# VHH binders against RNA-binding protein 12B-A (Rbm12b1): the designs that were tried, part 7

Target 1, 77 residues: RNA-binding protein 12B-A (Rbm12b1), of Mus musculus (Mouse) (q80yr9r283to359)
Amino acid sequence: FYVHLKNLSLNTNKRDLRNLFRDTDLTNDQIKFVYKDERRTRYAFVMFKNQKDYNTALGLHKTVLQYRPVLIDPVSR
Below, E stands for the ipSAE of ESMFold2; O stands for the ipSAE of OpenDDE; V2 stands for 0.75 times the mean of E and O plus 0.25 times the DockQ between their complexes.

## First folded at step 2 (VHH)

Design d6a (framework vhh_7w1s_2; at its last look DockQ between E and O 0.04; V2 from the best seeds 0.00; counts 0 for: pae E 14.2 > 2, unsure alone 63.9 < 65, grease 26.9 > 24.2, placed apart)
Fold by ESMFold2, look of step 2:
Order: C-alpha cells, then structure tokens, then sequence
Structure d6a (fold): chain B 77 residues (1-77), chain A 119 residues (1-119)
C-alpha cells in the first residue's frame, strides 16, 4: 500500500515523517524521498504494510508539517 | 553499499542500435536510477533517468533512447536507437543513496562503458 506525499518542506526528514505517522508501524525503509537532478523535491512515497495504517495515513491529508500542508494521495502501484 | 555494474557498450555504426544494462546490488535501497554520459573534453551530462512513476530524457535523445527497469532482475536498461556520432561517450549508470537522518545524498556511479558511434 503506497501513498504519495506532496508539498513537503525541503527540510523534512524521515524522522519528521515517522512522527507525522506516529500512529502507524513505520520504519525508515518504508520512506523514499523523490529527487530530481540529485536535488530534493517536495515529494515522497511511503509504503504501509497494511490497510489500517494506509487508511490512517490518508486521513492525515493536509496536516501542516513545517508550515506547509502535506498532501497525501493514494498510489495505484 | 549500493554497487552498479554497466554492460553492453561497444562500437556501432551511425543509425544503429545498442542496449546498455546496469545491474544494481547491495544492501541499500535506491529509487532513482539514471544514465549520464561524458564525451572527451566535456562535462558529464544527464541522458535519462527513471524513478517511481516517472521517466525523463535529455532533449537530444528524446524519441531515440528509452530507459526502463526490470524489477525482477534489479536491472536498468538504456535502449539507444538511431545512434549518431554525437552520441559517442562513456556512459555511466548512477543511483542515489540516502543516509538516514540526513538530507544530503551520497551518489553512486558505475565505472562506465564506452559507446563509440562511427560514421
């Protein structure tokens, strides 16, 4: 189960995302930041091991993280 | 750490085709992979890249080169068609490495494979 995170601060790290998703069973290996031309983008993908955590994550859509609402969308792959 | 091995380079006549392969191994996951090239006396330049849900190409190779990934073989390919003398270069496979707790990246590169296009 994958979600696409959008509108992230460029300063957001994996610890910040684990704290955002603290009610799920999430480890660093499940978090993958998107890079363009070797530079961070405002996108990431997060894999959840079960539907409960996946639904929990989708429910955090537009939660403010470092002054920006995080957009969280389902991914078909 | 992540290790990259290129193969498939060599000599080809202009207008011909060639496929490069890059096998990835190691204990670290990478979600960005790509091909760069460097001609003698020039700076290394991006050719093509692939990530989750996207591919991108330099304008000079669009319509001629295709990047793809075989998840079952952990291998990235560059299919090069309609080759031109200007495509002559050493081609490098590259991948991103992310260190936990840091926003800085450690880049990984293969040793390179020579592609020579003769007229």
Amino acid sequence: as target 1 above (77 residues)
Amino acid sequence: QLQLVESGGGLVQAGGSMRLSCAASGSTFSDYMGWHRQAPGKQRELVAKISWGSTAYDDSVKGRFTISRDNTKNTVYLQMNSLKVEDTAVYYCAADYYVEGSEWRFDYWGQGTQVTVSS
Scores: ipSAE 0.000, ipTM 0.126, lowest interface PAE 14.2, mean pLDDT 78
Fold by OpenDDE, look of step 2:
Structure d6a (fold): chain B 77 residues (1-77), chain A 119 residues (1-119)
Amino acid sequence: as target 1 above (77 residues)
Amino acid sequence: QLQLVESGGGLVQAGGSMRLSCAASGSTFSDYMGWHRQAPGKQRELVAKISWGSTAYDDSVKGRFTISRDNTKNTVYLQMNSLKVEDTAVYYCAADYYVEGSEWRFDYWGQGTQVTVSS
């Protein structure tokens, strides 16, 4: 279960994201920030271990984190 | 959501110059901005990008085009010099790129502005 996080502050760290998703079972290794040309982008991917946490994450769409609403999109494969 | 609006396009003679502007609104100005173009019958291609102050250009425009930004105006520019007929295209402003599969994609796009270079 993967979500694509968009519009993240460039100052956002994994701890911030874990706090955002505090009602889920999330560890640092489940979070992958996207880099371009070795620079942090405003994007990240998060893998959730179960459907419940995945749904919880999707429900947090547009939550403001560090002055930016976090866009949370489902990732389809 | 970030809104991008291009301006400054039009008709110009070969060898001439033109400056495109892209005004951003609705969200925090992106640190990752770029210009793309699409000529008739061709795929959209990256022309220039700026990220963290670093610039990159397609080989076809190196030395002729310059991308810059003014954060006080939330605007990114494309200065186009020594224009060629083959530069004719719709030019698109883009912001915030990310990986999707094996490709890099941009999250926000402008409506595009037509640039026509005549011989």
Scores: ipSAE 0.007, ipTM 0.249, lowest interface PAE 9.1, mean pLDDT 87
ESMFold2 (binder alone), look of step 2: mean pLDDT 80; pTM 0.801

Design w5a (framework vhh_7d4b_2; at its last look DockQ between E and O 0.07; V2 from the best seeds 0.00; counts 0 for: pae E 9.8 > 2, placed apart)
Fold by ESMFold2, look of step 2:
Structure w5a (fold): chain B 77 residues (1-77), chain A 122 residues (1-122)
Amino acid sequence: as target 1 above (77 residues)
Amino acid sequence: QVQLVESGGGVVQPGRSLRLSCAASGFTFSDYAMGWYRQAPGKQRELVASISWSGGSTNYADSVKGRFTISRDNSKNTMYLQMNSLKPEDTAVYYCAAETYVYEGDYWTDYWGQGTQVTVSS
């Protein structure tokens, strides 16, 4: 169960994402930031262990984090 | 607080050159890719040229390749568009934009300028 996070602030860290998804059981190893040419992008992948947490995460689509709406899309791995 | 201010527009004869500038303030210019867009009356806004945050990568619309050159000077917080061999079809309002990478080549436009008119007519 994977989601793409898009439009993240470049200042967003894994702690910020755990707080965003605080209603789920999320740990740091489930979060992978995307890099291009050795630089952070505004993208990340998050893996959820169950459908309930996955659905909860999708429901947070466009929640403002660090002054930017986070876009949350389902991903087929 | 954030501003992008275009300058250098005007009315010119076909075949002549014009240089547009976009002065940026209120954000960290070197963190942004930049783009020039244009919109002619009754048409959709289109990308003309884009340049990476470092200036190492550029891209151009097919209609302007070989005639237009985008550049930037991060020490002056300024982006430029050198427009050579101008044609009547280049007549449009030209906008600068500050953009960040979003996903696999997609960009989010965080800031737009107000535009500068370029008119190519005899």
Scores: ipSAE 0.005, ipTM 0.215, lowest interface PAE 9.8, mean pLDDT 84
Fold by OpenDDE, look of step 2:
Structure w5a (fold): chain B 77 residues (1-77), chain A 122 residues (1-122)
Amino acid sequence: as target 1 above (77 residues)
Amino acid sequence: QVQLVESGGGVVQPGRSLRLSCAASGFTFSDYAMGWYRQAPGKQRELVASISWSGGSTNYADSVKGRFTISRDNSKNTMYLQMNSLKPEDTAVYYCAAETYVYEGDYWTDYWGQGTQVTVSS
């Protein structure tokens, strides 16, 4: 189960995201920030281990993190 | 569990070289920027060098520029620090760090190694 995080602050780190998704079982290995040309982007992918956590994450859509609403989109593989 | 294991430290005379290695395990090494930090007795821990996840970007403290080279091999989950022209002021415990964010000089460290002692003395 994957979600695509968009509009992240460039100051957001994996710990911040784990805090955002504190009601889920999430480790740093499940989070991947997207880089372009060695530059941090405002995008990340998060893999959840179960449907419950996945749904919890989707429910946090537009939660403000570091002054930016985090857009959380479902990813289909 | 996450492990960062430093090796390669030791006692050397000024002008000599050392090569530190940091073996990483327990996490996706290639997803992290990595860095070397050092802490001398009575001093604050300071950044020595950092390297992006791909190795395409590096950053060095002014005090080590031109002398130290940071590199990484993602296939081996290992980061290196080649230290040339060592000086007594390079004496410190050197720590390996896994960083989740590197942007315009800002570094966020999630994992630390136990450190390896580097002593430069005549």
Scores: ipSAE 0.019, ipTM 0.282, lowest interface PAE 6.5, mean pLDDT 88
ESMFold2 (binder alone), look of step 2: mean pLDDT 84; pTM 0.845

## First folded at step 5 (VHH)

Design a10 (from d6 with Y101T W107Y R108T F109W; framework vhh_7d4b_2)
Fold by ESMFold2-Fast, scan of step 5:
Structure a10 (fold): chain B 77 residues (1-77), chain A 122 residues (1-122)
Amino acid sequence: as target 1 above (77 residues)
Amino acid sequence: QVQLVESGGGVVQPGRSLRLSCAASGFTFSYYDMGWYRQAPGKQRELVASISSSGDSTNYADSVKGRFTISRDNSKNTMYLQMNSLKPEDTAVYYCAADYTVEGSEYTWDYWGQGTQVTVSS
């Protein structure tokens, strides 16, 4: 299960995202920041191992992190 | 703590030059696109010039093309605006801004300085 995070502060690190998703069993290797030409973007992908954690993450849509609402979009294959 | 600090503003006569500086701290300056905005009394804030993170790409408002030059020094975490042939209509508060804008993003220009006053008169 993947979610696409948008509108992240460029200073957001993996610890910040683990704290945002603290009610899930999330580790650093499940978080991938998106880069363009070696520059951080406001996008990241987060993998959740089960549907419960995925649903918990979707419920956090528009939570403010570092003065910015985090947009959380579902990704399905 | 992210900070952008502008300097170099002042009062000058038409036809003169000023160089504005923007000193950045608290983020990895070399990864951010930078820009200069200005706001004249009673008008919206407008983008005057922008420069890519590497310094290889620049963009200018039509009103300042050929007169203003934007540059940056990533080793000093500083951006500059060289303003030549100043006109009374260039009178405004000039703001330094830093951001990485992703296409389709709801939000742009993440960091702003406090502004520096430029007055062209007399």
Scores: ipSAE 0.012, ipTM 0.140, lowest interface PAE 9.0, mean pLDDT 81

Design a12 (from d6 with Y100W Y101T R108T; framework vhh_7d4b_2)
Fold by ESMFold2-Fast, scan of step 5:
Structure a12 (fold): chain B 77 residues (1-77), chain A 122 residues (1-122)
Amino acid sequence: as target 1 above (77 residues)
Amino acid sequence: QVQLVESGGGVVQPGRSLRLSCAASGFTFSYYDMGWYRQAPGKQRELVASISSSGDSTNYADSVKGRFTISRDNSKNTMYLQMNSLKPEDTAVYYCAADWTVEGSEWTFDYWGQGTQVTVSS
C-alpha cells in the first residue's frame, strides 16, 4: 500500500514522518523523498505493509506538520 | 479509488479534428505530470504528448508535432488533447496516464484510463 505526501516543509525529515504516522509500523526504508527541484522537498512516498496502517495514514490527511497541512493521496501499485 | 476517464473519441474523415478529455479523480491532479498515449492494433503503446503538473512544459512525439495540442485545467482536474489534421495513421485507442516514478528507485506509480477509440477513415 502506498501514499503520496504533498505540501511538506523543506525541513521535514523521516523522523518527522514516523512521528506523524506513529500509530503505524513504519521504518525509514518505507519513506522516499522526492524533490521538485534540488533545493526543495515538497513530496514523499510512503509504503505501508498492511491495510490497517494504510487506512490510519489516509485518516491523517490535512494534519498540520510544521505549520503546513500534509496532503495524503492514495497510490496504487 | 484513483480513476482516469477518457472521452471525446469517435470516427472522423481525414483532415478533421477531435478533442479528447481525461477526467481525473481520487488524487491531487495538479501535482502530477500527465500524458496521452496511443495503441494501434498489433503495436505497442507510444507516448503522444505529455504536460507538466503546472502546464508550463509540454512534449510531443514527432509524428504529431504541429497537429496536436495538449493542455490541462487543474481547477477542473481535466487534461485535453486537441487533435487537428487527423490522418489514418492516427487511428488508435488513446489512453490518458498519470506518471510518477521515483528516480533511482523501483517505485513506479502509473495510473491509466480505459482508453477511447479514435478512428480516421475515408
Scores: ipSAE 0.013, ipTM 0.313, lowest interface PAE 8.3, mean pLDDT 81

Design a13 (from d6 with S50D E103P R108T; framework vhh_7d4b_2)
Fold by ESMFold2-Fast, scan of step 5:
Structure a13 (fold): chain B 77 residues (1-77), chain A 122 residues (1-122)
Amino acid sequence: as target 1 above (77 residues)
Amino acid sequence: QVQLVESGGGVVQPGRSLRLSCAASGFTFSYYDMGWYRQAPGKQRELVADISSSGDSTNYADSVKGRFTISRDNSKNTMYLQMNSLKPEDTAVYYCAADYYVPGSEWTFDYWGQGTQVTVSS
């Protein structure tokens, strides 16, 4: 299960995202920041290993991280 | 054409230090987030540390925080892992990896090195 994160601070690192999703079993290799023209964007993709963690993550939509609400969109295959 | 070559592994006594290097070629190194992973005998592969493409963000596994430092030099296409205060439980094959994601694709492409053995024995 994947979610697309939007509106991230450009200072957000993988530890920040693990803390946001601390109620899930999330490791750094499940987090992918999106770059465009070698520059960090406000987007990332996060993989969850099970439905429960995925649902927990979706429930955190609009949580404020570093002064910005994090938008969490489901990604369907 | 993509190559990741690790070096700096070896056999050391507990409490000693090692510095691992990962030399990258065949891709634009500065575009990629990079990481060090390890696999100990009978264990699953685990992330040790990673570093953003710019070098501005780093993350560490709880087991190595305060002892290991990840860094990179984009002018030399090289990533480093400084390992201090080594413990027997750090014994593993250490792998260099480059994380690549194509926007709009569900696939990520990882480039991996061959690994370098680190043995910490008393």
Scores: ipSAE 0.000, ipTM 0.148, lowest interface PAE 13.4, mean pLDDT 81

Design a14 (framework vhh_7d4b_2)
Fold by ESMFold2-Fast, scan of step 5:
Parts: sequence; C-alpha cells; structure tokens
Structure a14 (fold): chain B 77 residues (1-77), chain A 123 residues (1-123)
Amino acid sequence: as target 1 above (77 residues)
Amino acid sequence: QVQLVESGGGVVQPGRSLRLSCAASGFTFSYYDMGWYRQAPGKQRELVASISSSGDSTNYADSVKGRFTISRDNSKNTMYLQMNSLKPEDTAVYYCAADYYVEGGSEWTFDYWGQGTQVTVSS
C-alpha cells in the first residue's frame, strides 16, 4: 500500500512524517522524498505494510504540518 | 498500480512523422513533470523532451529541437510526443516517465517507467 504526500514544507524530515503517522508502524525506509534536479520537492511517497495503517494514513488528509495542510493521495503499485 | 503505457511507435521512412502517446494511471498525473526518454541498443537511455506538470514549460534535447513537440492533457492523464522530420538516428525504444528522482528508490523510480514503444526509421 502506498500514499503520495503533497504540499509538504521543504523542511519536513522523516521524523516529522513518523510523528504524523504515529498510529501506524512506520520506519524511515518506508518514507521516500521526491527530488527534482537534486532539490527537495513538496512531495513524498510512503509505504504501509497493511491496509489498516494505509486507511489510518488516508484519514489524516489535510492535517496541518508545519503550517501547511498535507495532501494524501492513494497510489496503486 | 502505477502504470505508464506507451503507444504509437512503428517503422517509418526518413522524413516521416509519428505521434507517441503515454497513458498514465495509478497516481495524480497532473502533479508530475513528465518526460520522454529513448534508448538505442547498447546505448545509455537519454532524455528527449520534458514538460512541466501544468504544461506551460517544455524542454528538448538539442538533437530533436525544432522537430519534436511534447504536450499533455491532464484531463485524460495522457502525454504526447509529436515527432516530425524523423531521421535514422531517432531509431530507439521510447519510454515515458515521471520526471523526478525518489530518494534512494530505484524500485520506486522503476514503477514510474513505461514498457517502451519501438520507433524505427529506416530506408
């Protein structure tokens, strides 16, 4: 199960995202930031190991992180 | 599942035109810069053309500038490459891809590449 995160602060780190998804079993290797021309974008991908964690994450859509609502889109792989 | 499906390749004579299409599914297409890449046998894969997420900005490799036109339709999740005045050196497998790098993620990057479509320009 994968989600695509959008509208992240450029200063968002993996600890911030683990805290956002604290009700899931999420490790750093399940979080991948997206880069364009070697620069951080406002995008990341997150992998969840089970449907329960995936559904929990989708329920956090538009949660404010660092003054920005985090947009959480489902991704099929 | 993230999928990119190329179509429109074929065999043509020099000076002819082809239009390639890339149909995207499984992700929010309108948020990604997209690109067309090509790879000839035994050669490295190279970027041919790219287009911004909105479609307002485009970039071309010097070898195709003035001959190829990239475009996209975000309402149809589709990207196009119009190839005019084709030359034998344009012969390659053409791939569409999301134009981004995922942190340490060769597997995550590969899932955003199509299977490719063969273009052969020969007399």
Scores: ipSAE 0.053, ipTM 0.518, lowest interface PAE 3.4, mean pLDDT 83

Design a15 (framework vhh_7d4b_2)
Fold by ESMFold2-Fast, scan of step 5:
Structure a15 (fold): chain B 77 residues (1-77), chain A 124 residues (1-124)
Amino acid sequence: as target 1 above (77 residues)
Amino acid sequence: QVQLVESGGGVVQPGRSLRLSCAASGFTFSYYDMGWYRQAPGKQRELVASISSSGDSTNYADSVKGRFTISRDNSKNTMYLQMNSLKPEDTAVYYCAADYYVESGDSEWTFDYWGQGTQVTVSS
């Protein structure tokens, strides 16, 4: 199950995202920041292992992280 | 300057179709999620449909699911709402919106860019 994160702070790290999704089982290898020309973008992809964690993540849409609401979009397989 | 311009509204009989268009300028359209909202007299604005920046995911209000289709053309900076099987309950002013965030000394929160709206009236 994948979600696309948007509007992230350029300083957001994997620990920040694990804390945001602390009610899920999430490891660093499930988080992929999107880069363009070797520079961080405001986008990331996160994989969840089960539907429960995926639904929990979708419920956090627009949660504020580092002064920015995180946009959480579903990704179809 | 950021601008959203709606078109395509009108007066139709129940069961008819309309296609709304939203032309965007002044920002990188392909980076932002877009949506259609509506507001009927005496009611709060409600989200009708939304579409992700890539166009890969869409969301619809239960009242319009199966009747309305949202789409976008990033090459033309335009979003559409195809409205089929229109009902009197669909009568409202329809607004185009961009879900946009600005981080600066003046603003550190999400704000929606809104168009001026286009009137849709469904009457027998």
Scores: ipSAE 0.000, ipTM 0.104, lowest interface PAE 14.0, mean pLDDT 78

Design a16 (framework vhh_7d4b_2)
Fold by ESMFold2-Fast, scan of step 5:
Formats: structure tokens, C-alpha cells, sequence
Structure a16 (fold): chain B 77 residues (1-77), chain A 121 residues (1-121)
């Protein structure tokens, strides 16, 4: 299962995301940061190994992280 | 669930115009770079035009520059392709896509079902 995270601060690191998703079983290798060319915000993709963790993550949409609401979108194949 | 639905295709004579629409739902449309792709029989799917999430930047294939215009309305979650001066070579199935590339071969794309455009006399 994958989610796409948007509107992340450029200061957001993998530890911040593991803390955001602390109720899930998430490791650093499941998180991939993507650089946005205009240097305004960072994007990330996060893989969850099971449906329960995926649903938990979707429920955190718009949670404030480092003064910014995190946008969490489901990813289709 | 995430959906992209194309409309506006049809059969027209050379030199005429068509406007394609792509209606998006189930995701934060305003944060995705969007594009129009096309695929003619026996050919690979190719990028026709793309537009940035804000609408400030656009890119066009050389074959359509000056004839096609891509635009978007983030308030309506809709992207458009205005196709002018259509040629028989423009005959293809046109696909709406939200393109995004990531490291490690995690390429995530939202695709529509496609809409047929036929240009013939």
C-alpha cells in the first residue's frame, strides 16, 4: 500500500514521518523523499505493508507537522 | 477512490477543433502536475502536453506546438486540451494523467480510461 505526502517542510526528515505515523509499523526504507524543483515544499512516498497501517495513515490527512498540514493522498497503480 | 475521466473526443474533419476535458476526483488535484498523452494504433503512448500544479508552466510536444493549448481549473478539479487545426496524424486515444516520478522505480501515475479522437475526411 502506498500514500503520497505533499506540503512537507523542506526540514522534514524520516524520523519526523516515523513519529507522525507512530501507530504504524514503519521503517526508514519505506519512506522516499522527492525534491520539488521550485524548492518550496518537499514530497514523499510512503509504503505500508498492511491495510490497517494504510488506513491509519489516510486518517492522518491534514495533521499539522512543523506548522504545515500534511496532505496524504492514496496512490493508484 | 482516485478517478480521472476524459470527455470531448469524437470524429472531425481536418482543420476543425475539439476540446477535451479531464475530470479528477479522489485526490488533491491542485498538487499534481497533469498531462495529456495519446496512443495511435501500433505506436507507443506519447506525451502531448503537460501543465504544472499551479498552471504557470506548460510543455508541448513539437508536433502540436501552436495548435494545442493545455489549461486547468483547480476550483473544478478539471484539466482541458484545446485542439485546433486538427490533422489526420492527431488520430489517437487521448489519456489524462497525473504524472509523478520517484527514486527506486516507484513511478506513480493516475490514468484515465481514454477518449478516442479521429480526424478523417
Amino acid sequence: as target 1 above (77 residues)
Amino acid sequence: QVQLVESGGGVVQPGRSLRLSCAASGFTFSYYDMGWYRQAPGKQRELVASISSSGDSTNYADSVKGRFTISRDNSKNTMYLQMNSLKPEDTAVYYCAADYYVEGEWTFDYWGQGTQVTVSS
Scores: ipSAE 0.006, ipTM 0.256, lowest interface PAE 10.1, mean pLDDT 80

Design a20 (framework vhh_7d4b_2)
Fold by ESMFold2-Fast, scan of step 5:
Structure a20 (fold): chain B 77 residues (1-77), chain A 122 residues (1-122)
Amino acid sequence: as target 1 above (77 residues)
Amino acid sequence: QVQLVESGGGVVQPGRSLRLSCAASGFTLDYYDMGWYRQAPGKQRELVASISSSGGSTNYADSVKGRFTISRDNSKNTMYLQMNSLKPEDTAVYYCAADYYVEGSEWTFDYWGQGTQVTVSS
């Protein structure tokens, strides 16, 4: 299961996202920040291994992280 | 629910035009490269047209060059295929697809619509 995160602070790191998703079994290798021309963007992809964690993550849509609401879009395979 | 939905298919006479639309529901297409594929009975599915995430580059199969035009409107989360000078050999189920490769990783995301039938016959 995957989600696409949008509107992230450029200072958001993997620890920040693991804390946001603390009620899931998220590890660092399940988080991929999106780069364009080797520059950080406000986008990231996160993989969840099960439906429960995926649903938990979707429920956090618009949670404020570092003064910005995190937009969480479903991405399915 | 996350899906791509095609519309605009139908039955037309040779030489006519159709416009197909592909709308995303439940997610955004901003970072996705997109394409139109078609499949006729007993044939392999083939890519007929593709467009980059920004709309800055397009590609067409030789069989449709000069007749089909692909476009997108990211603000409307929608992609289009304008099909002019339709021929009987264009008869197929047309599928829209969205694809994104996360650079530097093994992660790819793809979505497919259910398809829309296009029939060109007298």
Scores: ipSAE 0.000, ipTM 0.264, lowest interface PAE 10.5, mean pLDDT 84

Design a21 (from d6 with A98R R108T; framework vhh_7d4b_2; at its last look DockQ between E and O 0.11; V2 from the best seeds 0.00; counts 0 for: pae E 10.3 > 2, placed apart)
Fold by ESMFold2-Fast, scan of step 5:
Order: structure tokens, then sequence, then C-alpha cells
Structure a21 (fold): chain B 77 residues (1-77), chain A 122 residues (1-122)
């Protein structure tokens, strides 16, 4: 199960995302930041190992992290 | 196991149209911004057009604005370039490319296939 995170602060690190998703079983290997021209973007992908954690993550859509609402979109593939 | 395959090139007279296709496999196509690049013999490769992962945002080189349209169909893992009002200066090999890399994935900076030749000649 994958979600696409959008509108992240450029300073967001994996610990910040593990704290956002603290009610899930999430490790650093499941979090992948997106880069363009070797620069961090406002995008990341997160893999959840089960449906329960995936649904929990989707419920956090628009939670404010570092003064920005995090947009959490299901990956439909 | 990532692959991009270009098709649709050919030889046309000035003022005609061609539609290029780029078929993607081996990765989640809808995750990535994509672009079309071109290279004429002895010249630098240049970006022609780019499109965001959702298809909602596009960008064009000044030389092709108003003539070319980039689009994508994420359900078919395919990107397109509609080329109208072709000029001799558009003659080049056209390449599709993935624009971003995801952390922990192989960096993809170079063009994927052999490209597709477009020749505009009277």
Amino acid sequence: as target 1 above (77 residues)
Amino acid sequence: QVQLVESGGGVVQPGRSLRLSCAASGFTFSYYDMGWYRQAPGKQRELVASISSSGDSTNYADSVKGRFTISRDNSKNTMYLQMNSLKPEDTAVYYCARDYYVEGSEWTFDYWGQGTQVTVSS
C-alpha cells in the first residue's frame, strides 16, 4: 500500500514523518523523498505493510506539519 | 527493468503534424513528472516539453509554444507529444525521459530509448 505526500516543508525529515504516522508500524526504509536536480521537493512516498496502517495514514490528510497541511493521496495503482 | 519506448516519428513536409508516444514499463508511471527532449546532430539535447505526474501542469520551450501539446494517460502508462505546424528546425531525434528520482531508486538522468526520428523536409 502506498500514499503520496504533498506540500511537505523542505525541512521535513523521516523522524517527522514517523511521528506524524506514530500509530502505524513505519520505518525509515518505507519513506522515500522525491528529488529533482538533486534537490528535495515537497513530495514523498510512504509504503504501509497492511490495510489498517494505510487507512490510518489516509485519515491524517491535511494534518498540519511544520506550518503546512500535509496532503495525503492514495496511489491508485 | 525500467523502460521507456518512443514511437510515432517519421518524415513530413513543413506545416504537417505528428503525434509521438512514450510507453513506460517497470515503474509506477503516475509517480513521476515526465518530459520530451530532442537532439539534432552535433547539437546539445534540449527540453521540449514537460508534464507533472498528475498531468495538471505543463511547461514548453519557447520554440514550440502554441504548436506542441504534451499530455499523458496514467491508466495506459503512456505520454504523448502532439506536434502541429512542424518546421524544418524541429528535425531531431525525440526522447522521453523521467524527470525526478525517488530516494533509494536508481538515478535516471539519461534518455531511455533509442528515441524516435522526426524529419521535417520539403
Scores: ipSAE 0.066, ipTM 0.552, lowest interface PAE 3.8, mean pLDDT 82
Fold by ESMFold2, look of step 6:
Structure a21 (fold): chain B 77 residues (1-77), chain A 122 residues (1-122)
Amino acid sequence: as target 1 above (77 residues)
Amino acid sequence: QVQLVESGGGVVQPGRSLRLSCAASGFTFSYYDMGWYRQAPGKQRELVASISSSGDSTNYADSVKGRFTISRDNSKNTMYLQMNSLKPEDTAVYYCARDYYVEGSEWTFDYWGQGTQVTVSS
C-alpha cells in the first residue's frame, strides 16, 4: 500500500513524517524521498503495511506540515 | 508587498568567482524555501539551485554542481549564491524566487526578483 506525498517543504525529514502519520505503524525504511537529477523534490512515497494505516494516511490529505498543506494521493501499481 | 532584489552580478573572466545576493522583504523570510533561476537571452528560465527554509536541504542543477553553493542567512533576510569556476555557459540573468506552492513534478515559484546580469567572457 503506497501513497504519494506532494508539496512537502524541503525541510521535511523522516521524523516529521512519522509525526504526521503518528496514528500508523511507520518506520524510516517505509519512507522514500523523491529526487530529480540528484536534487531533492517536494515529493515522497510512503509504504504502509496494512489497509487501515493506508486509509488513515489518505485521511490526512491537505494537513499542514511546516507551513505547507501536504497532498496525499493513492498510488496504484 | 513581497520584494526580492538580486545583486552582485557583473562581467568576469572564465575561472573567476562571483557571489550573488537576494534581499527579501514584505514577508517572513524564514518560512519559505527559496531558489535561484537563470535565463540566457532567447532561452527558457532554468533552475540553478534551491534551498529549504531552514537551510538544511539544498539542490543543484547538474551543470553547476560542485561549483556553485547556495546559502541563506535568515537573520538578514538574504539568500546567496557563491559561483566558483565560472564558465561562458553560466552567462545569464540570475533571478531569486520564493516558493509558496508547488504543483506537479516541476519546480514552481510564486515571486521573482528583477534579476542580475552575470556575463562570463574572455
Scores: ipSAE 0.006, ipTM 0.247, lowest interface PAE 10.3, mean pLDDT 82
Fold by OpenDDE, look of step 6:
Structure a21 (fold): chain B 77 residues (1-77), chain A 122 residues (1-122)
Amino acid sequence: as target 1 above (77 residues)
Amino acid sequence: QVQLVESGGGVVQPGRSLRLSCAASGFTFSYYDMGWYRQAPGKQRELVASISSSGDSTNYADSVKGRFTISRDNSKNTMYLQMNSLKPEDTAVYYCARDYYVEGSEWTFDYWGQGTQVTVSS
């Protein structure tokens, strides 16, 4: 179960995301930031271990994190 | 290597339709928002339409709303632009782009194709 995070602050780290998804079982290795030309982008992917956590994550769509609403899209895979 | 290849452009009369395709490779297509841009002679490149990674969300320039439809098939690594009711002012080179979102601003592309010419004239 994967979600695509968009509009992340470039200062956002994995701890910040784990806090955002604090009601889920999430570890650092389940979070992957997207880089372009070795530069951090505003994208990340998060893998959830179960449907419940996945649904919880989707429900947090547009939650403001570090002054930016986090866009959370389901990944079709 | 990221690669985007547009096709489907051509010359048509006003009111006709065209369907553009963009073949993507070199990256996980289904992970990225995509879009179409166009550049008319003497004008700056402008966003035409954008689509989310899942395809569930789309955005259009005001000038093409109701006439153009952006879509994607992630199983084929392909994005499309259905252009109906074409007008002379739609004449431009159309570019496929991999986009990222910035709150409060237009989507920004980081990769684009070579472009395909669309000419609408009577």
Scores: ipSAE 0.024, ipTM 0.278, lowest interface PAE 4.2, mean pLDDT 89
ESMFold2 (binder alone), look of step 6: mean pLDDT 80; pTM 0.804

Design a23 (framework vhh_7d4b_2)
Fold by ESMFold2-Fast, scan of step 5:
Structure a23 (fold): chain B 77 residues (1-77), chain A 122 residues (1-122)
Amino acid sequence: as target 1 above (77 residues)
Amino acid sequence: QVQLVESGGGVVQPGRSLRLSCAASGFTFSYYDMGWYRQAPGKQRELVASITWGGDSTNYADSVKGRFTISRDNSKNTMYLQMNSLKPEDTAVYYCAADYYVEGSEWTFDYWGQGTQVTVSS
């Protein structure tokens, strides 16, 4: 189960995302920030190991993190 | 289509005021941090002022602090720069810019306007 995170602060680190998703079992290996031309973008992909954690994450859509609403989208099949 | 359109530039005497406007379309304006940049001939573009997506925080270059005020109206998709006590060194092309965020895309990039000329001369 993957979600696509959008609109992240460029200062967001993996610890910030683990805290956002603290009600899930999320480790650093499940978080991948997207880069363009060796620079951080406002995108990340997060893998959840089970349906429960995936649904919990989708429920956090538009939660404010570092003054920005985090957009959480399911990855299209 | 993403568009940023600047207006309000002109020629004024030192000590006068101008208000620049930036009208945005083609993206979700309320989710973007916005800024005003300027560029004088032979110089690099410099950030003049910035404002967060919600309007809760602003930042100003030391050279304009206390004279310029940035604001935004998310209901009108418009950003403003109120420029008071203008000085000859404020003469530049002023550019509206949107921070990195690409709605519905996997890429990030800057959105820029075409610029508006501000000339302060006696």
Scores: ipSAE 0.007, ipTM 0.197, lowest interface PAE 9.5, mean pLDDT 80

